# Ledger of designs, part 16: VHH binders against Protein SAR DEFICIENT 4 (SARD4)

Target 1, 283 residues: Protein SAR DEFICIENT 4 (SARD4), of Arabidopsis thaliana (Mouse-ear cress) (q9fly0)
Amino acid sequence: QNYTVSSPSSLLLMPSWSSSSSLPYMGVKLVTYFPHNSSQNLPGIHGSYTLFSSTTGQTLATMDGTVLTLYRTSSVSGLGSKILARDDSQVLIMVGSGALAPHLIKSHLAAKPSLRRVIIWNRTPQRAQELAETLSKDPQHKEISFDSHDSLDQIIPLGDIISCATNSTVPLVKGEFLKPGTHLDLVGSFSHEMKECDDNAIQRGSVFVDNDTAMIEAGELAGAFERGVIKREDICGNLVELIKGDKEGRKSSTDITVFKSVGSGTVDLLTAQLVHETYLSRC
Key: E = the ipSAE of ESMFold2; O = the ipSAE of OpenDDE; V2 = 0.75 times the mean of E and O plus 0.25 times the DockQ between their complexes.

## First folded at step 9 (VHH; framework vhh_lunsekimig_d3)

Design p4 (from k6 with Y32N E33A Y111S; at its last look DockQ between E and O 0.54; V2 from the best seeds 0.00; counts 0 for: pae E 11.9 > 2, unsure alone 61.1 < 65, grease 26.8 > 24.2, SAP .704 > .668)
Fold by OpenDDE, look of step 9:
Structure p4 (fold): chain B 283 residues (1-283), chain A 122 residues (1-122)
Amino acid sequence: as target 1 above (283 residues)
Amino acid sequence: EVQLVESGGGVVQPGGSLRLSCAASGFTFSDNALYWYRQAAGIERELIASIYSGGSTNYVDSVKGRFTISRDNSENTMYLQMNSLRAEDTGLYYCAADSFEGYDFWSPYDSWGQGTLVTVSS
């Protein structure tokens, strides 16, 4: 639920709960979006997460919602790539160098051990370069080469996995440049105005979603439906169906797969559970 | 690199007019929302005008009817026409833009220019 507080400021409320013994929690993520806080030299986004017991209703923990989101978002993308990307994937293209980019890169490297090269692109090339340099110094990734490039179109054909984390309203990834066998991970769009890839990419790919909300919220999909590029029933499956084996993922090494994520309160809750229970185990 | 360069500031008498310009580079100008901010001495910076990619505009009440924000996408330039200037309009005027770099949902700041000084005095 998104509430306008005072235009253009808003409050996002994402509750979730479970009565299952394996997930006996309630949680709520609160995100305040104040895009013009920059005028006061303040961050424009603040995320908080509160975890409750579904058995007693007690508050169990409060967490940084922003950090929680970075980890859960990147983990979902990584899992999507683990399932859908080729196991011989070698090159990861990171589109965008914002706060989520380092997490997405790390998640993918964990999910696909065959990866050996990461190429980062950002509208501001310097940002991509800085991120590449920073990650190249990480001892955990000494076997990985990190580069940046100023032309996205030139590096798209090199990507075995392409992960996008932007809020672009103009398609950045062009389907015509995708090579067969590519996995396209779309994370950045969360509104109808945002789209990180063009209709060609959607047409060429087998499209999967983290959850069905993506078909409503993601500009790449919602717009594609409206334009008659694909139908809702052409969506090949969601993440749960993939995990359960109810839906088939990649069918061929030459398939292009597309994974669009928008997140969910359920994933936030699962992540919070992990954090909380891990903490308890160390106390 | 995103660059915003303000110009057009100066000294003007009450009731006078100025036209500010913001030259932009380093991004797709036509796709971004743009903003004018101002900061008076001892006061926090405030948003005064917005223009979106579609051309729609928004103003704070204190400048409505007096200021007009516009953009020329062919020149990558945003303007602020200021009429009927008042002493309280005195301040440093900033141009800002949504960056849409990376995952902007988590980006804390807009891109800013250096500012241009507007002084309204008798």
Scores: ipSAE 0.017, ipTM 0.306, lowest interface PAE 8.0, mean pLDDT 90
Fold by ESMFold2, look of step 9:
Structure p4 (fold): chain B 283 residues (1-283), chain A 122 residues (1-122)
Amino acid sequence: as target 1 above (283 residues)
Amino acid sequence: EVQLVESGGGVVQPGGSLRLSCAASGFTFSDNALYWYRQAAGIERELIASIYSGGSTNYVDSVKGRFTISRDNSENTMYLQMNSLRAEDTGLYYCAADSFEGYDFWSPYDSWGQGTLVTVSS
């Protein structure tokens, strides 16, 4: 639920709950969107999450919704690559060097321990270089090479896993440069105007989503349906169906797989529950 | 090496017009969202107009109908046509460009020009 505060600024309320007695929690993510904040070197999105007991209504925890969103978004992408990417993947391409990028990189590295190279691209090359330098100093990743590169088109053919987290309205990843066997992770597009890849990437790939809302909200998919590039029935499955085994994931080492995520309130609640329960185990 | 250079500021009487230019280099101009900001003395910068890579535009209410943002991708230049100028329009005008760093605005790596001064009066 989106409420305009003063155009283009808004307040979003995203409640979540479970009817299951095994999940005795409910909550709400409160998000503000103030895109003019960039002039003050402040983030345009701020968030808070409040967790309540579903039996009494008492407030159990309040936590930073921005950080929560970063962790749950990257965890979903990591799970996608765990299921869909080849187990012998060596090279990760990170498209974008914003707040999500370090979390996405770490999630993919954890999901595919065979990865040994990370190449970062950003429209402002200095930002990609700085992120690569920062990650190179992490002793947990001492066996991993972190680099940056100025030309996206030149590095796309090197990637076994390509993760995109941008606010682009122009396609960045061109399907003609994807090699057979690539896993493409699309995080950035959550509206009709946003897109991170072209129609060729969608047409060549076996496309999976985190949840069925992606078919409506993601610009790459909604646009591809409208242009007749792919049909909704051609979507190979969602994340729940893959986990349960109701849908097959990668079928061969030469398949190109595409995972598009847009997020869900269910994941927000589960993440908040995990944070709360982890805190209690430390007390 | 991203460079944004504003020009076209000056002194004008109320009701007059000015055209500001923003010359850009060091990036693919046609792919970027571009912005004009205004800063009066002692006040934070205010976004007044935007133009996106797809061509759509947005204006704040105080300038809508008086100011027009446009771009010429062949010249790597953005413009702000300012008509019916008022004393309250006096300030330093900046151009800025967007970056592709995330889908949620938590990394404000926008590039800025140095500004051009507009004075309405005298």
Scores: ipSAE 0.000, ipTM 0.239, lowest interface PAE 11.9, mean pLDDT 81
ESMFold2 (binder alone), look of step 9: mean pLDDT 75; pTM 0.744

## First folded at step 10 (VHH)

Design q1 (framework vhh_7yz9_2; at its last look DockQ between E and O 0.58; V2 from the best seeds 0.00; counts 0 for: pae E 12.8 > 2, SAP .685 > .668)
Fold by ESMFold2, look of step 10:
Structure q1 (fold): chain B 283 residues (1-283), chain A 122 residues (1-122)
Amino acid sequence: as target 1 above (283 residues)
Amino acid sequence: QWQLVESGGGLVQAGGSLRLSCTASGFTFSDYAMGWYRQTAGNEREWVAFIYSGGSTTYADSVKGRFTISRDNAKNTVYLQMNSLKPEDTAVYYCAADSFEGYDFWSPYDYWGQGTPVTVSS
């Protein structure tokens, strides 16, 4: 649920609950998007998560939703790559160098241990360079080459996995530059105006989603349906269907796979529950 | 090597008009959203107007109907037409190239100009 506060600022509400008797919680993730905050040296996105008892309605905890979102979002993308990307993937392209980028990089590296090279692009090149330098100094990743590059179009053809974590309203990844066998991970779009790739990427790719809400909320998908580029029936599956084996993932080493995520209230609730239960041991 | 250079500020009587310009270099101007901000001494900068790369605009409530933001991508220039000026509009006006969160996701990064002073006398 995305509510305009005043254009271009918005409030996103992501409620969640469980019908399981062993999980007596409900909650809501609140996200604000205020791009004008740059004038006050503040982040443009803030988040909070509130956990309630589902039996009494009592507020049980409030947590920094930004941190929870960073970890949860990157884990979902990592799982997508684990299932859908080729096992011999060597090059990761990271499009965007914001707060999600280091978490996404770490998750993809864990999902595909064959990765050896990470190239970071950002519209503000200095941010990409700084992130690459920071990651290069981490002894956990000493076997990984980190670099930045000024031209996205030049590095897209090198990528085996391309992860996008942007709020762009202009398509950054052009499908004509994707090589066969690429896995494209799209994280940034959660409103109709946002898109990180063009229609060609959607048309060429086998498209998967984290959950069915992506078909409504993601600008790349909603727009592609409206323009007739792809039909809803052409979506190849969601994460649950892939994990259960009800839907086939990558069918060949030459397929382009596209994974679009918008977030899951169920994963948010589980994450918040785990944090809350960890703190209960302190009394 | 990026640069944003504002011009067009100055002294004007209340009810008058000014047109501010901001010329950009060192980045792909047509891909950036652009904004105007203003600051009075001792206060934090406040947002005034914003124009998306596609041309859509938004305005602070205090300037709606009086100010118009526009851009000319061929000249790498964003403009602020300020009409019906009030003494409260007196400030240093800054041009900024806003990173959509797509490039600095969750941690915005901005290019800023040096500012152009505007004084509106009663």
Scores: ipSAE 0.000, ipTM 0.189, lowest interface PAE 12.8, mean pLDDT 81
Fold by OpenDDE, look of step 10:
Structure q1 (fold): chain B 283 residues (1-283), chain A 122 residues (1-122)
Amino acid sequence: as target 1 above (283 residues)
Amino acid sequence: QWQLVESGGGLVQAGGSLRLSCTASGFTFSDYAMGWYRQTAGNEREWVAFIYSGGSTTYADSVKGRFTISRDNAKNTVYLQMNSLKPEDTAVYYCAADSFEGYDFWSPYDYWGQGTPVTVSS
């Protein structure tokens, strides 16, 4: 639920719960959205997460909701790529250089050990360059080459995996530049107006989603349905179906696969469970 | 090198009008959302108006109905038409650019101008 505090600022409440013995928790993610905090060089989004026992109702933990979201979002993308991208993938294109970008890069490097090169693009070129330089100094990724580039169109054909984390309302990734075998990871869009790739990319690819909400919220898909580019039934599967093996992922090394994620309260809860139980195991 | 240059500020009587301009260079203007902010000495910078790359606009309640933000992509310029000015509108007005790249809800604006002063006398 979204509560307007003072336009355009709002408070978002995102509860989730489970009565399963394997997930005996409740959780609430609280998000404050203050888009004009930029005027003061402050973050516009603040997240807090509270974990409860679904058995007793007791408060078990409080967590940084922003950090939790960065990790769970990037992990889901990484998992999608682990399943759908080719095992011989070598080049990762990172579209966007915001807070989520370093997490996405790290998750992909973990998910696909064959990766050796990361090329970062951002509309503001200096931000991409700064991120590339920062990551180049990371001793944990000494075998990885990090670069930035000014032209997205020129590097798209080089990408085995292309991960996008922007709020662009203009398609950035053009389908015509995708090479066969590319995996396209879309994370940034969460409204009908936002789209990180064009219709051609959607049409050429086998499209998968983290959950069915993506078909409603993501501009790349919702708009594609409206424009008659693809049909809802053309969606190849969701993440759970892929994990369970109920749906087939990549069929050929020349296939283009598209993975759109929008997140869910369930994933937040699962992430919080992991954090909490890991902590307990160390106490 | 990117640059935002504000102009059009000055002294005006209450009830009067001014038109501010902000000209951008060094980046693809049409891809950026533009905003106007104002600040008085000792106070925090206040949001005034915002125009998205697609042309949609939003305003602070304090200026709604009096100020109009617009853009001319061919001239790389964003404007702020200020009508029915009040003494409380006196401030330094700043132009800002936001690309909305990189999931930047938690990132600052990409670019800021140096500001143009506006003084409204009673």
Scores: ipSAE 0.059, ipTM 0.558, lowest interface PAE 2.4, mean pLDDT 92
ESMFold2 (binder alone), look of step 10: mean pLDDT 80; pTM 0.806

Design q2 (framework vhh_surovatamig_d1; at its last look DockQ between E and O 0.10; V2 from the best seeds 0.00; counts 0 for: pae E 10.7 > 2, grease 26.7 > 24.2, SAP .696 > .668, placed apart)
Fold by OpenDDE, look of step 10:
Structure q2 (fold): chain B 283 residues (1-283), chain A 123 residues (1-123)
Amino acid sequence: as target 1 above (283 residues)
Amino acid sequence: EVQLVESGGGLVQPGGSLRLSCAASGFTFSDYAMSWVRQAPGKGLEWVATIYSGGSSTDYVDSVKGRFTISRDNAKKSLYLQMNSLRAEDTAVYYCARDSFEGYDFWSPYDYRGQGTLVTVSS
């Protein structure tokens, strides 16, 4: 699934398929990860998605995999927050201001109508400010206050929902600053080296995952298991279990919940289905 | 103000060794991954190596694997590049760069870079 072409550059293949009449598709997301392309003034990530018929094998559509990923990733996070965050959540802390941040903010605002304030933090403060300013001018978000802040530690206690979309290898969110009732959404890490929160945050929270791959790929969890911070069996559930009601989500208004997401080919396929069928309906 | 100051460059014969240093200031050095990048004459900027904040994990461009070693001293706020078995194609201005790791940032892994130090490998 992950092929190293030349360190640290990689090719990622994410296939998925279904023979169900409700999802009669196959799909493959192709991602090239070249983190140092910036040296050449090129994007570091390229995504392509191809959708096929599972009945005929025909190519049905090709899509921008990067854009598809931004929407499906943010939607999954939003859904996680919809389920796990308090319904009276008012403040969203956005950790990171990359390409995913605007989508995460929008998805959360849709998922939690009680939100009224968004505070953005980024390692480069100027980018957080720019994003806040851009969003503040959006007519669709007139009821929302957008701010940026230079100190993450100072704003963490204010957050009802904290969404992280960074590739940081240094824990950014400190568990000691989380207030009771906080929902922590972790999206950025996808390797053992990446860690958006510290062990204290993991220990204090009820931890959920979008899928079980998170326990292997995410540095916050894989490392926590290795360090003896938590056990695999301490994971409270995955997104499907939450949706089905097989696992209980938030148990108390004072609980800290943690949702780690790494994505999946299935979600890509579902997203591609939506895009494709929506397109057809308009033709 | 963030400052990165490279040193240690010079003229060396093929097969020789050189150790570059970078002095960092104006930020919490230990919180950031650091990289070496280089620019050869007439070529674009090329990534060479990265060391993560804790210093235990490193990455290298394939062409320097086994020859170059990146390291850091967080107490001294210093980054190093030990270059062994140098080749003519290693000739470049070498820069110390701070990795931003801003997540899903498709364009800019580095937010600060030094003025560079010239390494010339020639017989």
Scores: ipSAE 0.043, ipTM 0.518, lowest interface PAE 3.8, mean pLDDT 92
Fold by ESMFold2, look of step 10:
Structure q2 (fold): chain B 283 residues (1-283), chain A 123 residues (1-123)
Amino acid sequence: as target 1 above (283 residues)
Amino acid sequence: EVQLVESGGGLVQPGGSLRLSCAASGFTFSDYAMSWVRQAPGKGLEWVATIYSGGSSTDYVDSVKGRFTISRDNAKKSLYLQMNSLRAEDTAVYYCARDSFEGYDFWSPYDYRGQGTLVTVSS
């Protein structure tokens, strides 16, 4: 639920709970959006997550919602590439160098241990260069080559996995440059005006979503439906269906797969539960 | 104080032309990609075109390719949209927009948008 606080600022409430007796939790992610914060050199988005007992209503934990969102968003993308990307993937293209980028890179590297090279692009090239330098110093990834590049169109044909986490309303990834067998991970489109790839990428790809809300919220999907590029029935499955085996993922090494995520309250709750139970088990 | 001021809208017959302008102030214009977005009555925002900071790289939504030309003059801090062969479907409020540099790139695609200029295409 989105509530205007003082135009254009807003408060978003994302409650979640489980009907399962084995998951006795409920919670809410609280997000504020203050777009004028750039004049204060502050982030425009802040968040918190509060976890409650669904049995007693007691508050069990409160967590930084922005950090929680970073971890769960990257984990969903990592799971997507684990299921959908080729097992022999070697090159990861990271489009965007914001706060999600290091988490996404780590999740894809974990999901596909065959990856050896990461190339980072950002519209402000210095930010991509800084991220590549930071990651290169991490001893956990010394077997991985990290680079930055100033031409996105030149590096897209190199990518086996391409992950996009930008605030773009411009289609950055052009389908004509995708090679056969590429996995395209789209994180940044959360509204009708946002898109990170063009219609050709959607048309060429087998499209999967994290949950069915993506078909309504993601600009490159909602727009593609409106323009007749694909139909809603052409969506190949959601993440739950893939995990359960109800839908087949990648069918051949030459297929292009596209995974669009928008997030869900259920994933937020499970992530918060895991964090809370991990800390309790260490006491 | 960042400001974006659009102008050049109006009433035009189908097949006609308009040139939109956007005057930018309060930031280093040449460092930013700039976009035109539009909103038809009762609909959401639709991206129209983007021009990158150097001025030679551009992208367009398919429905306007070959009809619209985005351009910029970094010395004058100005963004332009030449609209030719206008159709009724192009009727909208057109906004000039600057790219965002927030820490959560996936949350806020534009940090500043002007008040818009109305383009009406009707016979």
Scores: ipSAE 0.000, ipTM 0.229, lowest interface PAE 10.7, mean pLDDT 81
ESMFold2 (binder alone), look of step 10: mean pLDDT 80; pTM 0.810

Design q3 (framework vhh_7z1x_3; at its last look DockQ between E and O 0.04; V2 from the best seeds 0.00; counts 0 for: pae E 12.1 > 2, grease 27.4 > 24.2, placed apart)
Fold by OpenDDE, look of step 10:
Structure q3 (fold): chain B 283 residues (1-283), chain A 123 residues (1-123)
Amino acid sequence: as target 1 above (283 residues)
Amino acid sequence: QVQLVETGGGLVQPGGSLRLSCTASGFTFSDYAMNWVRQAPGKGLEWLSGIYSGGSSTSYADSVKGRFTISRDNAKNTLYLQMNSLQPDDTAVYFCAKDSFEGYDFWSPFDYWGQGTQVTVSS
């Protein structure tokens, strides 16, 4: 699915399809990754999504794949937190202030109405501050206080929910600072080299995944297995199992829960379905 | 303020070797992946190699794989590029670039660049 055009530039193709009457679609997400675009002050990633009918093969819609990914990714994280985080959660810690961060914040605020405070951390403090200021001006979030902080270690103990959206290869969230009852949402890592939390965090938590691919792709998990920190069998469940009730989520108010998300083509397809059918309903 | 300063460039004959250095300051060097990029005359920017923060993981462009070796000394805040078997088409300005690792976004991961060092391969 990955094609090298000119190193390190690549084309990624992510197809998904269903013949179900409830999801009669095919879709392809096309992503171009051009990291050297920084020299031209251009985005390095471009996404396009094409939706097809699985019954006729006709092209139904084309969508901004980047925007689609931001919404579906943040929604999955929000859903994970809705299920696994405590219902009395008040403080959200946002680790990272990239493009996904505002979407993650919004999805969590929607998923957990008990939240009242958001604290943003970023390696570049100014970026966190700017995001906090921007969100504080949003009339839809007047009941929420937004802050930034320059020390992640100092604010981790304050978090009821900690959402991470970084590509860090250095563990940012340290398990030793997690308070009982914390929910840790991990979104950023998608390779073995990436690791947003340390092994202690993984060991202390009940670990859940959006799908089983996370156990292969995510550095926090794949590395943990390799290092003998936890076993594959120690994974408590995936998102579908949680939704169906096949697996129990949080068992106690003092449990630490970890939710690792890597996404999937299926979720892209479902999101595209929603967008397409919503559009049709308004025509 | 973040600064990256490349050194070690120069004129070499085909088949020769050079070792480039990049000295970093103004940030915690050991926390960030680093990269080498070059720009040949009349050509676009070309990524060559990257090394993650701990130095244990490296990556290379196909054009330099087997010839170039990236390394780092975090205690010295220095990035290196050992270039062997140099060819005329390796002639370019070589830059070190810092990964931002600021979060999940759709922008380039590089946020700071050095001034570059000229490498000329000619007989």
Scores: ipSAE 0.008, ipTM 0.297, lowest interface PAE 8.9, mean pLDDT 91
Fold by ESMFold2, look of step 10:
Structure q3 (fold): chain B 283 residues (1-283), chain A 123 residues (1-123)
Amino acid sequence: as target 1 above (283 residues)
Amino acid sequence: QVQLVETGGGLVQPGGSLRLSCTASGFTFSDYAMNWVRQAPGKGLEWLSGIYSGGSSTSYADSVKGRFTISRDNAKNTLYLQMNSLQPDDTAVYFCAKDSFEGYDFWSPFDYWGQGTQVTVSS
């Protein structure tokens, strides 16, 4: 439903629900639309989302649209690590210290409770140091060592899980420095010009995607196909196939696994519900 | 300054076709998902279609699926909507909308909009 506030400004309510007992959720997206804001260099659309239990009516989540996007994106990466990373993983390398980084770190820590050390790298080293200091003060993570480091190439061989969330157009993670058994999580590359790792990382890894659009959109994969480094049939599966058990994940402790996520262009409430259920069971 | 300019609206008979264009400037067009939204007279906004930054993933509202096709030409900074089998209830102002840099989907805010182009379907 849409309600005119003052023409042409409006408030939109976009409810959704499932009658399936396996997806016991309902929700509403609340959107304001102020089309004249663009002439004032302001955003024209603002939104929030409220998720309820369809069994009890209880409010489960209320989030700003930007915060919900950060939460959902990091939950997908955490689920990838839960399925694909070694259970004895101890060291997480976080490449990037932007808005998504603290959410990714938290998701990977929840996915692999064996993790004890997080090393953060950023192009601007001060930002990595500040994030490490902030995370060190969280009592929920008192058993975790948080550090920053200036040299990415020196810390990559230490990583059991390496998560990348940058806007880089130049490969940062070099496959020659990956040790056997590493899980590489690639979040930042969602256009052909963006890439966070080189061809060697792709060639050495068993490559998984969040959805099949990644094979077209992600610069690391699309470029690798075009250069003949890897074939489309070499992609080992997508996230839905892994969750359902239709595709095997990690086969051995020495495999390098690569998970590339690009997100979806549009998702319905049911996809968001699945991610929320899977992620929050670990918090 | 970000600008989105829609063109290609007009009068068409029921069953006809139109192609809308949206020319973008003031930002790196190829970095962002883009959307089409319409507003019928006296009605609220209706999201119609979205397309990923690279053009390889598209989504459609049920009301237009199979009749409308979204596409983009990143070299020309232009978004398109091919509208076929038009009906009188497709009469609306059609807007081009830019998604935020980090957004992939429905939850991301649209941060800039065009002024719209009128489409009228009548015999």
Scores: ipSAE 0.000, ipTM 0.230, lowest interface PAE 12.1, mean pLDDT 78
ESMFold2 (binder alone), look of step 10: mean pLDDT 81; pTM 0.824

